# VH-VL binders against q9nrl2r1430to1533, part 106

Target 1, 104 residues: q9nrl2r1430to1533
Amino acid sequence: GGVHELSAFEQLVVELVRHDDSWPFLKLVSKIQVPDYYDIIKKPIALNIIREKVNKCEYKLASEFIDDIELMFSNCFEYNPRNTSEAKAGTRLQAFFHIQAQKL

## First folded at step 7 (VH-VL)

Design j81 (framework fv_nezutatug)
Fold by ESMFold2-Fast, scan of step 7:
Structure j81 (fold): chain C 104 residues (1-104), chain A 122 residues (1-122), chain B 107 residues (1-107)
Amino acid sequence: as target 1 above (104 residues)
Amino acid sequence: QVQLQESGPGLVKPSQTLSLTCTVSGGSIDSGYSWHWIRQHPGKGLEWIGSIYYSGRTDYNPSLKSLVTISADTSKNQFSLKLSSVTAADTAVYYCARGPWRSDWHYYMDVWGQGTTVTVSS
Amino acid sequence: DIQMTQSPSSVSASVGDRVTITCKASQSISSWVAWYQQKPGKAPEPLIYAASSLQSGVPSRFSGSGSGTDFTLTISSLQPEDFATYYCQQANSFPLTFGQGTKLEIK
């Protein structure tokens, strides 16, 4: 159901935002700080955008919500080498997400 | 949930091009996953053929040296395999699969199609 | 290419047994190994990723361990549905490579 799904999505986004490893994902990557990012990443996304979509009831299915979160992690690993702080944060946060997403 | 389904001819003649398509439902191929082709020869183990990423980047098994092409059609939510100049050694069950990462170091295939049997024979 | 070698190639066991399958990589792959289960006529199903992380929906009797070059899949108490072929896969570098498989058969 719609209202229960929206509550679950909001709860998951809040838990992700509160996580210590959320810092690379809170907002879209800066074009000034990382000028080649948008040459490599064709589908940019961040937690603030996902949260707006949840608040506007734009996710009709749990799979759409999960796809956007996974896209966010995939972008991180596509752009950032394995040994970076960003990639390490992404690995830990994605594992946390997978545990929480089992409730969906 | 996401489901993958292979389709294509079950019989291909030697020297021709094998063309297979994977149709994805319940999720988008442009959503940030890697999309893979794996095959299994009769009575043998698994062999990774290659992958395509949402960015358009492709990675191929070097053992198939320029014989393989993987492409994506976002409008149909499909990705496809073309294997040129096939021989009897290309007889196998072909699987398409989804990897959760768009990365060179971290992925496993978490969703698989049921597989399609391809026989290369005259 | 990284070669993955499984031991044993086949094992016969009874329901309730503890079974271990090992996988050795020809060079260090950190923790980047996955394990799959395949039943006759079916596609492989994921069991474990990143050496020790259990795939959602997989029973807790399955566990993975290891790092570097040596990895183990353990089934703590075999059930009838566990008789299948098991494959390890390295996810460290391209091309992705699989072990040759371990057939788990009824005694």
Scores: ipSAE 0.006, ipTM 0.615, lowest interface PAE 11.1, mean pLDDT 86

Design j82 (framework fv_nezutatug)
Fold by ESMFold2-Fast, scan of step 7:
Structure j82 (fold): chain C 104 residues (1-104), chain A 122 residues (1-122), chain B 107 residues (1-107)
Amino acid sequence: as target 1 above (104 residues)
Amino acid sequence: QVQLQESGPGLVKPSQTLSLTCTVSGGSIDSGYSWHWIRQHPGKGLEWIGSIYYSGRTDYNPSLKSLVTISADTSKNQFSLKLSSVTAADTAVYYCARGPFRSDWHYYMDVWGQGTTVTVSS
Amino acid sequence: DIQMTQSPSSVSASVGDRVTITCKASQSISSWVAWYQQKPGKAPEPLIYAASSLQSGVPSRFSGSGSGTDFTLTISSLQPEDFATYYCQQANSFPLTFGQGTKLEIK
């Protein structure tokens, strides 16, 4: 769709990528480094994939974009115990996302 | 705007299987959300039956003793409840609802269907 | 399973009153409690999640508080449309469990 919607999704993805807590989410988890990840997480996603979908205009509704971001956080919390640096980063980044998503 | 609508028979005989379907519009069941069944006995409170997640994972209330099966049909954007060997105690209003799959670290239901009344009687 | 106990089971109040409903969990659930409003013949509507977060579109006269095992829902100035049954729900672990409900009636 709309030019304004596309600009808003691009802006939000850029803000997420630039956030200090984005490091667990920038790219898909390595199967070599984390062999059991894909046995537990059936719908893997990361910010680089979401960014590509935004650039290719694949989100027709704001809800579709929000769903993919929430899936990313859901995967983090499902795989990682709450006391891990990954889960703590995810909690802070998700809170930041919720504030920014009010603009969508 | 996401909407949920329950459908199924209003009357079921004892010992039969109750089958209900929830049709979702305005959003996909194949997304990052969880999808729930809740029931309410006449004049009583709410009882969570179970849920199905975007991953296909199911969770069931142990009180139902493995009598419950929840499944999803992404091609029809529906999820369904089967409750086997019903008795008069299964007479209730049945609701389907949407909840997050640990996204907000919270398992509340933010969108509900209108409910469908099921009576178990011979 | 985590048991949720609501108090009172019913309360009679007048428009303009401050109403408080309490909910106690049988074990610590941190802040993961939600509150719902249900009117006769209708589905429950979400009011509060994560103990104190107001659901979008819900009037500011509704507020939630608490952590651990003890939680409260407060209506600061009761309106005619608020007469309903209220339910708490623990959102910490499966199976999800609800309180038995508090019926708010016109005095």
Scores: ipSAE 0.005, ipTM 0.577, lowest interface PAE 12.6, mean pLDDT 85

Design j83 (framework fv_nezutatug)
Fold by ESMFold2-Fast, scan of step 7:
Structure j83 (fold): chain C 104 residues (1-104), chain A 122 residues (1-122), chain B 107 residues (1-107)
Amino acid sequence: as target 1 above (104 residues)
Amino acid sequence: QVQLQESGPGLVKPSQTLSLTCTVSGGSIDSGYSWHWIRQHPGKGLEWIGSIYYSGRTDYNPSLKSLVTISADTSKNQFSLKLSSVTAADTAVYYCARAPYRSDWHYYMDVWGQGTTVTVSS
Amino acid sequence: DIQMTQSPSSVSASVGDRVTITCKASQSISSWVAWYQQKPGKAPEPLIYAASSLQSGVPSRFSGSGSGTDFTLTISSLQPEDFATYYCQQANSFPLTFGQGTKLEIK
């Protein structure tokens, strides 16, 4: 882990947060509004949690950062059928992430 | 190996409720999978009825939604179908099936029960 | 609902023949097609998922291809145990829908 890697993670998270398709991923799914989510999803995560980890310098390797982002997308596709707005947003945001992640 | 077995009455009278149970062995009704009911009318193709997840979330075929209830009993490792107000058109072989709930192959039925024949007749 | 239409509805073939079955979706479903084999009196058996991925244990003579609306199942050299009815299924949206089936019969 270098200083330049941490700066790259911060920039990429900011770009994901600002993307139009980030809305399903900005914060953890509400247990009150979606009570079955946490029965299905064993390792919940969201962009606000990932950003906090970046800001606290918890990612030492690019692979750790990429794994958390991929977990977030995997959770989306596991819970949401493909014809949902959530899954469609996830598909587009994941493609954007893969292009940007080539720099890591 | 995971196996599924349907059980229930083979004969149901018109206007009654059809009740079928699928017993899962060699595995658990757990996260990562959805559990489905599919039927096949005599001499015809397959029709998806609905599904249930570990949490109890259900999805139903809109053509049947007002008539169908799917439920799970994780303590017995079973999930069940209730179809209300049956008619002769509900005569079919009923299958239960398992599908992975993953991004790369949602709703591909990788394990099927052997099927149970249900006749709706007076 | 997404309608799945198979062609042909039936085909007669001999052992050793190459057989192709097609499946057409009324709307684009990307690659989210599965194929099943059903023998008389038995439950369907999984063959292919995600248009082209073989189920573990399925012989390599079976292959799937396609994307969007047009999909094919090919049996490169038909064996006696392959005489059955074949179904495609879309997994893109609810309700899940199946093709009407293609019956593969001995010539």
Scores: ipSAE 0.006, ipTM 0.576, lowest interface PAE 12.2, mean pLDDT 85

Design j84 (framework fv_nezutatug)
Fold by ESMFold2-Fast, scan of step 7:
Structure j84 (fold): chain C 104 residues (1-104), chain A 122 residues (1-122), chain B 107 residues (1-107)
Amino acid sequence: as target 1 above (104 residues)
Amino acid sequence: QVQLQESGPGLVKPSQTLSLTCTVSGGSIDSGYSWHWIRQHPGKGLEWIGSIYYSGRTDYNPSLKSLVTISADTSKNQFSLKLSSVTAADTAVYYCARSPYRSDWHYYMDVWGQGTTVTVSS
Amino acid sequence: DIQMTQSPSSVSASVGDRVTITCKASQSISSWVAWYQQKPGKAPEPLIYAASSLQSGVPSRFSGSGSGTDFTLTISSLQPEDFATYYCQQANSFPLTFGQGTKLEIK
């Protein structure tokens, strides 16, 4: 494979983006709508940032890519109470991710 | 085979910082695994304290986040726990553990240290 | 946080018995539960991951089942070395949480 082939990481990010439960994770949380988010979450991340890192070839090991995806879910569960729609979406998307990550 | 061994003081004074180290042998901490600290209070169940990934990223139990720091020293093949402002409630057996990334999920502790007993007392 | 509740808290059994331990999550965790065995004075040892996958070297009399919120660990024919405390753990979200433990005692 050449540089024009879609990487395994890119394919997995696309699958996550297309999932019905990806909506809390597509972009960084808004400071206007959630002003205390960045006081609580010290390492913010979202799928668009992870995709940019894939495109820049910043992940040298599959586990580095997996770490960033897990950080995204960890941030969701740290900020959002477990009974929220965000936390429920995160729970389902994380389970989907774990199945897909077996391919890596 | 990979082995984990905890080390640190058995007795710590209230308000001091508890420092524990996990020495890893038979494998590298810089190898795509997650490395965890878990404690067990006397007569009680298990409490997850936090983890460090081979990338250096850390996750902490929110109940302990302001008090806990986990770090890794790749040159010594060790990772460490610092717990600040300890009280008698921090008396526990402390375990280090490993979770592999090549299984169905990241958070199954496949290797554990033997545990080290920490008593917080004046 | 996801609360894991085990039942029973303790059970008395005899060698050869079928023993069942249940673990309930406060919300759905898919299949992301692990089970550990802990003997007095020892570290926990892994038994099962992903609800039903047996750890290498663990006897086939141990089995796990369940999905969503309700999970079960079964020992089909209890042996003397199986008397221990058993813990479930959810791996679906941070913080990782454990059940309170089920102590399996000799009758």
Scores: ipSAE 0.000, ipTM 0.550, lowest interface PAE 17.8, mean pLDDT 84

Design j85 (framework fv_nezutatug)
Fold by ESMFold2-Fast, scan of step 7:
Structure j85 (fold): chain C 104 residues (1-104), chain A 122 residues (1-122), chain B 107 residues (1-107)
Amino acid sequence: as target 1 above (104 residues)
Amino acid sequence: QVQLQESGPGLVKPSQTLSLTCTVSGGSIDSGYSWHWIRQHPGKGLEWIGSIYYSGRTDYNPSLKSLVTISADTSKNQFSLKLSSVTAADTAVYYCARDPYRSDWHYYMDVWGQGTTVTVSS
Amino acid sequence: DIQMTQSPSSVSASVGDRVTITCKASQSISSWVAWYQQKPGKAPEPLIYAASSLQSGVPSRFSGSGSGTDFTLTISSLQPEDFATYYCQQANSFPLTFGQGTKLEIK
């Protein structure tokens, strides 16, 4: 734990946000555009929420930060069939995250 | 570093319910992971029992039919296995395991508990 | 249920040998196979996911290949710590099923 972990979280979130495949994950899914999403997904999360938590120093352990990112991807794969653009973007972004997370 | 630890009785009588708990440390079960129970009969290979996803969705091995229940207690960071009407055939080492639930990994157990030995005898 | 058959059931080898273990699925499972290593009295350790992807921290002498029904685990230069039982697991559909195991023994 410590200041290096908090700095690393911000850097990693920025890299995820800038990635071409971040588009399904930038903000919470719209109830208007996807009416059944919140009937299926019980713990919604998105990169903007995770970034707020990082900025407020709410992650005490690297595992807590990693768990929130993994929750985001798991929600994507739970809702979206594997052949969708969302699931394909999630697969690529998750692979990128795992490479970068080795630095944490 | 995520660690899993099984706990429960080492000896269960035939016809009773086996109850095991997996305690997770260094990570939250309330995250987007799937959590599995696997067992290994003496001198044999591995048998998948079932899993629970963070949403509460459960999947069970059909060979165990109505005998298995898996549940999660997020306040204690634990998930549990109940196996009803046990017989001597349920004697095994029981493992809990984490599945990162990644579409590019599919169903893969990347962290395992050390296992707990359960003997079913009168 | 998808049946996973490993061959051989045991293999005797020497340090430095190339060892190959095969796993056959009773129906096509795409690339969805995982491999685990288990030492006596210990829990299985993850080695490979999605047929060919190496778990972080696993030595590069381990590799996996295959698709469809035929899958292979290869150890390119056997080390003393590699003597163990190896299990394949189909990751395509529920119920998840494992091979019977291949015991790698010192020659």
Scores: ipSAE 0.000, ipTM 0.583, lowest interface PAE 13.8, mean pLDDT 87

Design j86 (framework fv_nezutatug)
Fold by ESMFold2-Fast, scan of step 7:
Structure j86 (fold): chain C 104 residues (1-104), chain A 122 residues (1-122), chain B 107 residues (1-107)
Amino acid sequence: as target 1 above (104 residues)
Amino acid sequence: QVQLQESGPGLVKPSQTLSLTCTVSGGSIDSGYSWHWIRQHPGKGLEWIGSIYYSGRTDYNPSLKSLVTISADTSKNQFSLKLSSVTAADTAVYYCARGVYRSDWHYYMDVWGQGTTVTVSS
Amino acid sequence: DIQMTQSPSSVSASVGDRVTITCKASQSISSWVAWYQQKPGKAPEPLIYAASSLQSGVPSRFSGSGSGTDFTLTISSLQPEDFATYYCQQANSFPLTFGQGTKLEIK
């Protein structure tokens, strides 16, 4: 059932938040600190928003949850050059996510 | 499960524009994935045509760039290919596919449509 | 453009055989290669990404290896459903490019 899946989503989000490489993804990028971000990224998202959506039972399918996590990583790689700390953290966290997501 | 389905004319005359549509079900094109067109000429291998990203960014194979337009219609959950000024060399099976980031900008096609056969002939 | 060259172009094998297919890139692509299986009249199916990562649902008899310019797809014990054409794809740079394909035929 849905309740079991939402518990699994919550567990996975908690594991992502606790990961050492989660720091670029915890909250939305600041428009004050990074003014051009929202000119480039049209669908901003972060782990705090995804966690709120899980808590509000907004994901009806595992694919919807996975899509939001993948959107978060896609935004990171779209905005940040390959050699940045953000892109490197994103690469490692995405690999971790793919291993964990096999449980879904 | 995400599924992709190509649709369009099976026969196109030389010099006309080929228009193909990919309908996505079980997932949204308005997500972090990239959406690709790939073709396969009779008896030959695969040729990447181009892609569209959820942001509206498009990337085209330089060998086809002047002839190709890829667009998305999020309200219909579809993305489309237009290939102008077709010749017999454009006869191929056309596939749409979903690309996913697999670490640091590297796209792999994890879901493919069944393919649609296009013949360019008068 | 990065050219991907597969060898052999075709191979004949029997059920139970170990089969190896090689793919060579014209310049270094790190580990950014994927492998696809295509059966007659069907769309390609993903097998391997990032040189060695197995796609979910793909049997463990399939494995990938390599880095830089030289990559290998191995089927450890060939099954009847494995007779197909196999393609490698580089993901390092646009345009994305595929190898010419290796046809795996029943002996």
Scores: ipSAE 0.007, ipTM 0.674, lowest interface PAE 8.4, mean pLDDT 87

Design j87 (framework fv_nezutatug)
Fold by ESMFold2-Fast, scan of step 7:
Structure j87 (fold): chain C 104 residues (1-104), chain A 122 residues (1-122), chain B 107 residues (1-107)
Amino acid sequence: as target 1 above (104 residues)
Amino acid sequence: QVQLQESGPGLVKPSQTLSLTCTVSGGSIDSGYSWHWIRQHPGKGLEWIGSIYYSGRTDYNPSLKSLVTISADTSKNQFSLKLSSVTAADTAVYYCARGPYRSDWHYYFDYWGQGTTVTVSS
Amino acid sequence: DIQMTQSPSSVSASVGDRVTITCKASQSISSWVAWYQQKPGKAPEPLIYAASSLQSGVPSRFSGSGSGTDFTLTISSLQPEDFATYYCQQANSFPLTFGQGTKLEIK
């Protein structure tokens, strides 16, 4: 929970948002566009929510931040079959995240 | 940072139930990860036993049939294995491990407990 | 179940050698293979996932390749800390299955 950790979280979220494969993760899945999503996914999350939590200093430990990012990817893989563009984007973005997260 | 630690009896008699617990620190079992039990028979390879997910869903190796039960206690940040009707073939080192949620995706286990040795003998 | 077969079962090598370990799946698993290193008395540690993606903190001398049914782990210049048993694992479908292991020993 220090200011140095929060700066690192902010930088990582920005890098994720700027990545070409971030498009499935920028905002919560729409209930109108994907009506069965919230029947399947019990803990929805997206990069805009994670960024808000970082800005409000809600992450006390790096592990809590990492858990929310990994929850986001787990939701993607649970809902989307692996042959979809969403799942493929998630696979590449998760690999990028793991490399960037080495210093957290 | 994330650490897993197995605990349970080192010796179990044939036909009894083996009960092991994995305590997780540095991360929540109520997060987006899957939590797994894997065993290693003496001098042999690794065998996946089963998993529990943040949603409460469980998946079990079909070779163990109805003999295995995995449960989670979010308040204690623990998940547990019960293996009923054990035989000498269940003698192994038992590991708990963390994996991703989706069962048909690119699973790998990024954190492992140190392992606990279980001997099934009378 | 998908069976994973490793070759060789054991190999003796010297520091500085290039070492190659192969893993064959009984049916196509796309690129969904992970590789682990296990030292005596220790839990396995991840090296590679998705056939070719290097795990954080793992030295660049480790590399993975392959798709479909045939996969390879390569150590480009063997170091003393690399003597261990190596396992492949398929991540394509449940139940998750591992290879039988390859023991890498010092000459």
Scores: ipSAE 0.005, ipTM 0.601, lowest interface PAE 12.0, mean pLDDT 86

Design j88 (framework fv_nezutatug)
Fold by ESMFold2-Fast, scan of step 7:
Structure j88 (fold): chain C 104 residues (1-104), chain A 122 residues (1-122), chain B 107 residues (1-107)
Amino acid sequence: as target 1 above (104 residues)
Amino acid sequence: QVQLQESGPGLVKPSQTLSLTCTVSGRSIDSGYSWHWIRQHPGKGLEWIGSIYYSGRTDYNPSLKSLVTISADTSKNQFSLKLSSVTAADTAVYYCARGPYRSDWHYYMDVWGQGTTVTVSS
Amino acid sequence: DIQMTQSPSSVSASVGDRVTITCKASQSISSWVAWYQQKPGKAPEPLIYAASSLQSGVPSRFSGSGSGTDFTLTISSLQPEDFATYYCQQANSFPLTFGQGTKLEIK
């Protein structure tokens, strides 16, 4: 990974966090509020974890960063039915991510 | 960047089990994608066989459900198809493919392997 | 199962022509249709997803439209490299099903 790539990851994560549709993704789903989540989702992830990994230089390739973002969206769509506010927010945020990722 | 490659026998005898493997490079198969098997009979269209998700969940075409098993080996970054009791009707080009699981377009396949030809004959 | 029926089965057209291929689902699938291009001896390549969204890298002469049961793929100005078979796929529910294909020949 290059230093320019790691800076670009931080910038993109910040853009995602600031997006109106980021609310389902800011932190890990609460086990207390959603008890069955971790029975269904085996690889939980959220923007705060991804941002921490960026800041600790844990992504060596852009593909690893993109994979974690896509995992986050896949978890959303696996757990949440299509007609939920979470799934709709995820759909819009994922489209935004794809546009922004092209600018890297 | 992401590449899929099918491998397995080109010739299988009737009543035997067909076993195919898809090797994925450039991405981990346990990173939130769906992984699919599709086949194409000579001179005909495409038939979806089934899929496996990063969670281990499988979905199979009901016409093949009693005959088909899809499994994943994350340590080798591979997923595999087993089709039991094959007949001449199973002669086809077999493709593996990747699909993002998205609420805006659910189950389309964005990356495909090159395909492997399987002939069922004595 | 949801049946996908394409029309026409084959088309012969000249470079520069507008070509329209239609796809009909046996029941409503909202906007969950994808279109693929397959050249002889090659794997299918995605063109369109969610009925009207263009896959990255696909030329803008390709467009998709429709919702419910009726969907259309349009090529606004045919090029020689567009010789191929085109498939629609419903992405709504399992089993995933494809149309029978439309073969496009450029004269």
Scores: ipSAE 0.013, ipTM 0.671, lowest interface PAE 7.6, mean pLDDT 87

Design j89 (framework fv_nezutatug)
Fold by ESMFold2-Fast, scan of step 7:
Structure j89 (fold): chain C 104 residues (1-104), chain A 122 residues (1-122), chain B 107 residues (1-107)
Amino acid sequence: as target 1 above (104 residues)
Amino acid sequence: QVQLQESGPGLVKPSQTLSLTCTVSGYSIDSGYSWHWIRQHPGKGLEWIGSIYYSGRTDYNPSLKSLVTISADTSKNQFSLKLSSVTAADTAVYYCARGPYRSDWHYYMDVWGQGTTVTVSS
Amino acid sequence: DIQMTQSPSSVSASVGDRVTITCKASQSISSWVAWYQQKPGKAPEPLIYAASSLQSGVPSRFSGSGSGTDFTLTISSLQPEDFATYYCQQANSFPLTFGQGTKLEIK
């Protein structure tokens, strides 16, 4: 990625973090609170990890950044039934992400 | 961008096992999405065969009960279809496709391979 | 299993025409329908998901509507590249099922 792409990734992560529906995604799911999560989800990820990867310039292509965000949503929908507040938050935040990602 | 490409034999004899592989580029199959096999009989519509989710979970069309297996090889970034005991009715174009998983619209297929023709005859 | 029935099975139209294709589900699927376009010898391409959401890169002349059991795909001003077969698909439950297709032909 170019320098302007890295700035765009940072801006997008900040917009996601500030969104009202970001609460399920801010940090990794707690094994203490949700002990079966890591039996089901083999590639855990969260916005704090993605932000760290952006800061360390680990995304070479926009597609790699998008893939990590999509993995985060995929994990949400795999673990959480459709009618949960987590899944509903994920659905709204993913739609917001797709609109913002058009700039990448 | 993400691309899918089917490969396998074009001719299979009745009672044998049909084996097809889908090679995925531009995205790691174990990072998200659902990965599907769909077929289309000559001059007819589309039939969903089954899927494997990035987690390894599989779903199969009940009409193909016990005849279908879908598996993934993450080291090669491939997923494969095995359909046992084939007959002439299994002659079709076979597509692999990617389906995004979303809580409010489940599976539609947003990226498709170009298809591979399979003829079942002796 | 949910059966998807399309009408008409074929339609002849001219460039510039408004074309409407309908799809009926045998039971309620909320808004969980997708529409695909397929040209001869090619794979289907997504047009619409969640009944009315336009797939990225698809021209704005395509639109979808409906909920429950009755859904429509509309092409507001037909272009030469739009002559193809169109399929609806229910995304509500497994097994995923498709309509039989509507062939859009030059008049």
Scores: ipSAE 0.012, ipTM 0.637, lowest interface PAE 8.4, mean pLDDT 87

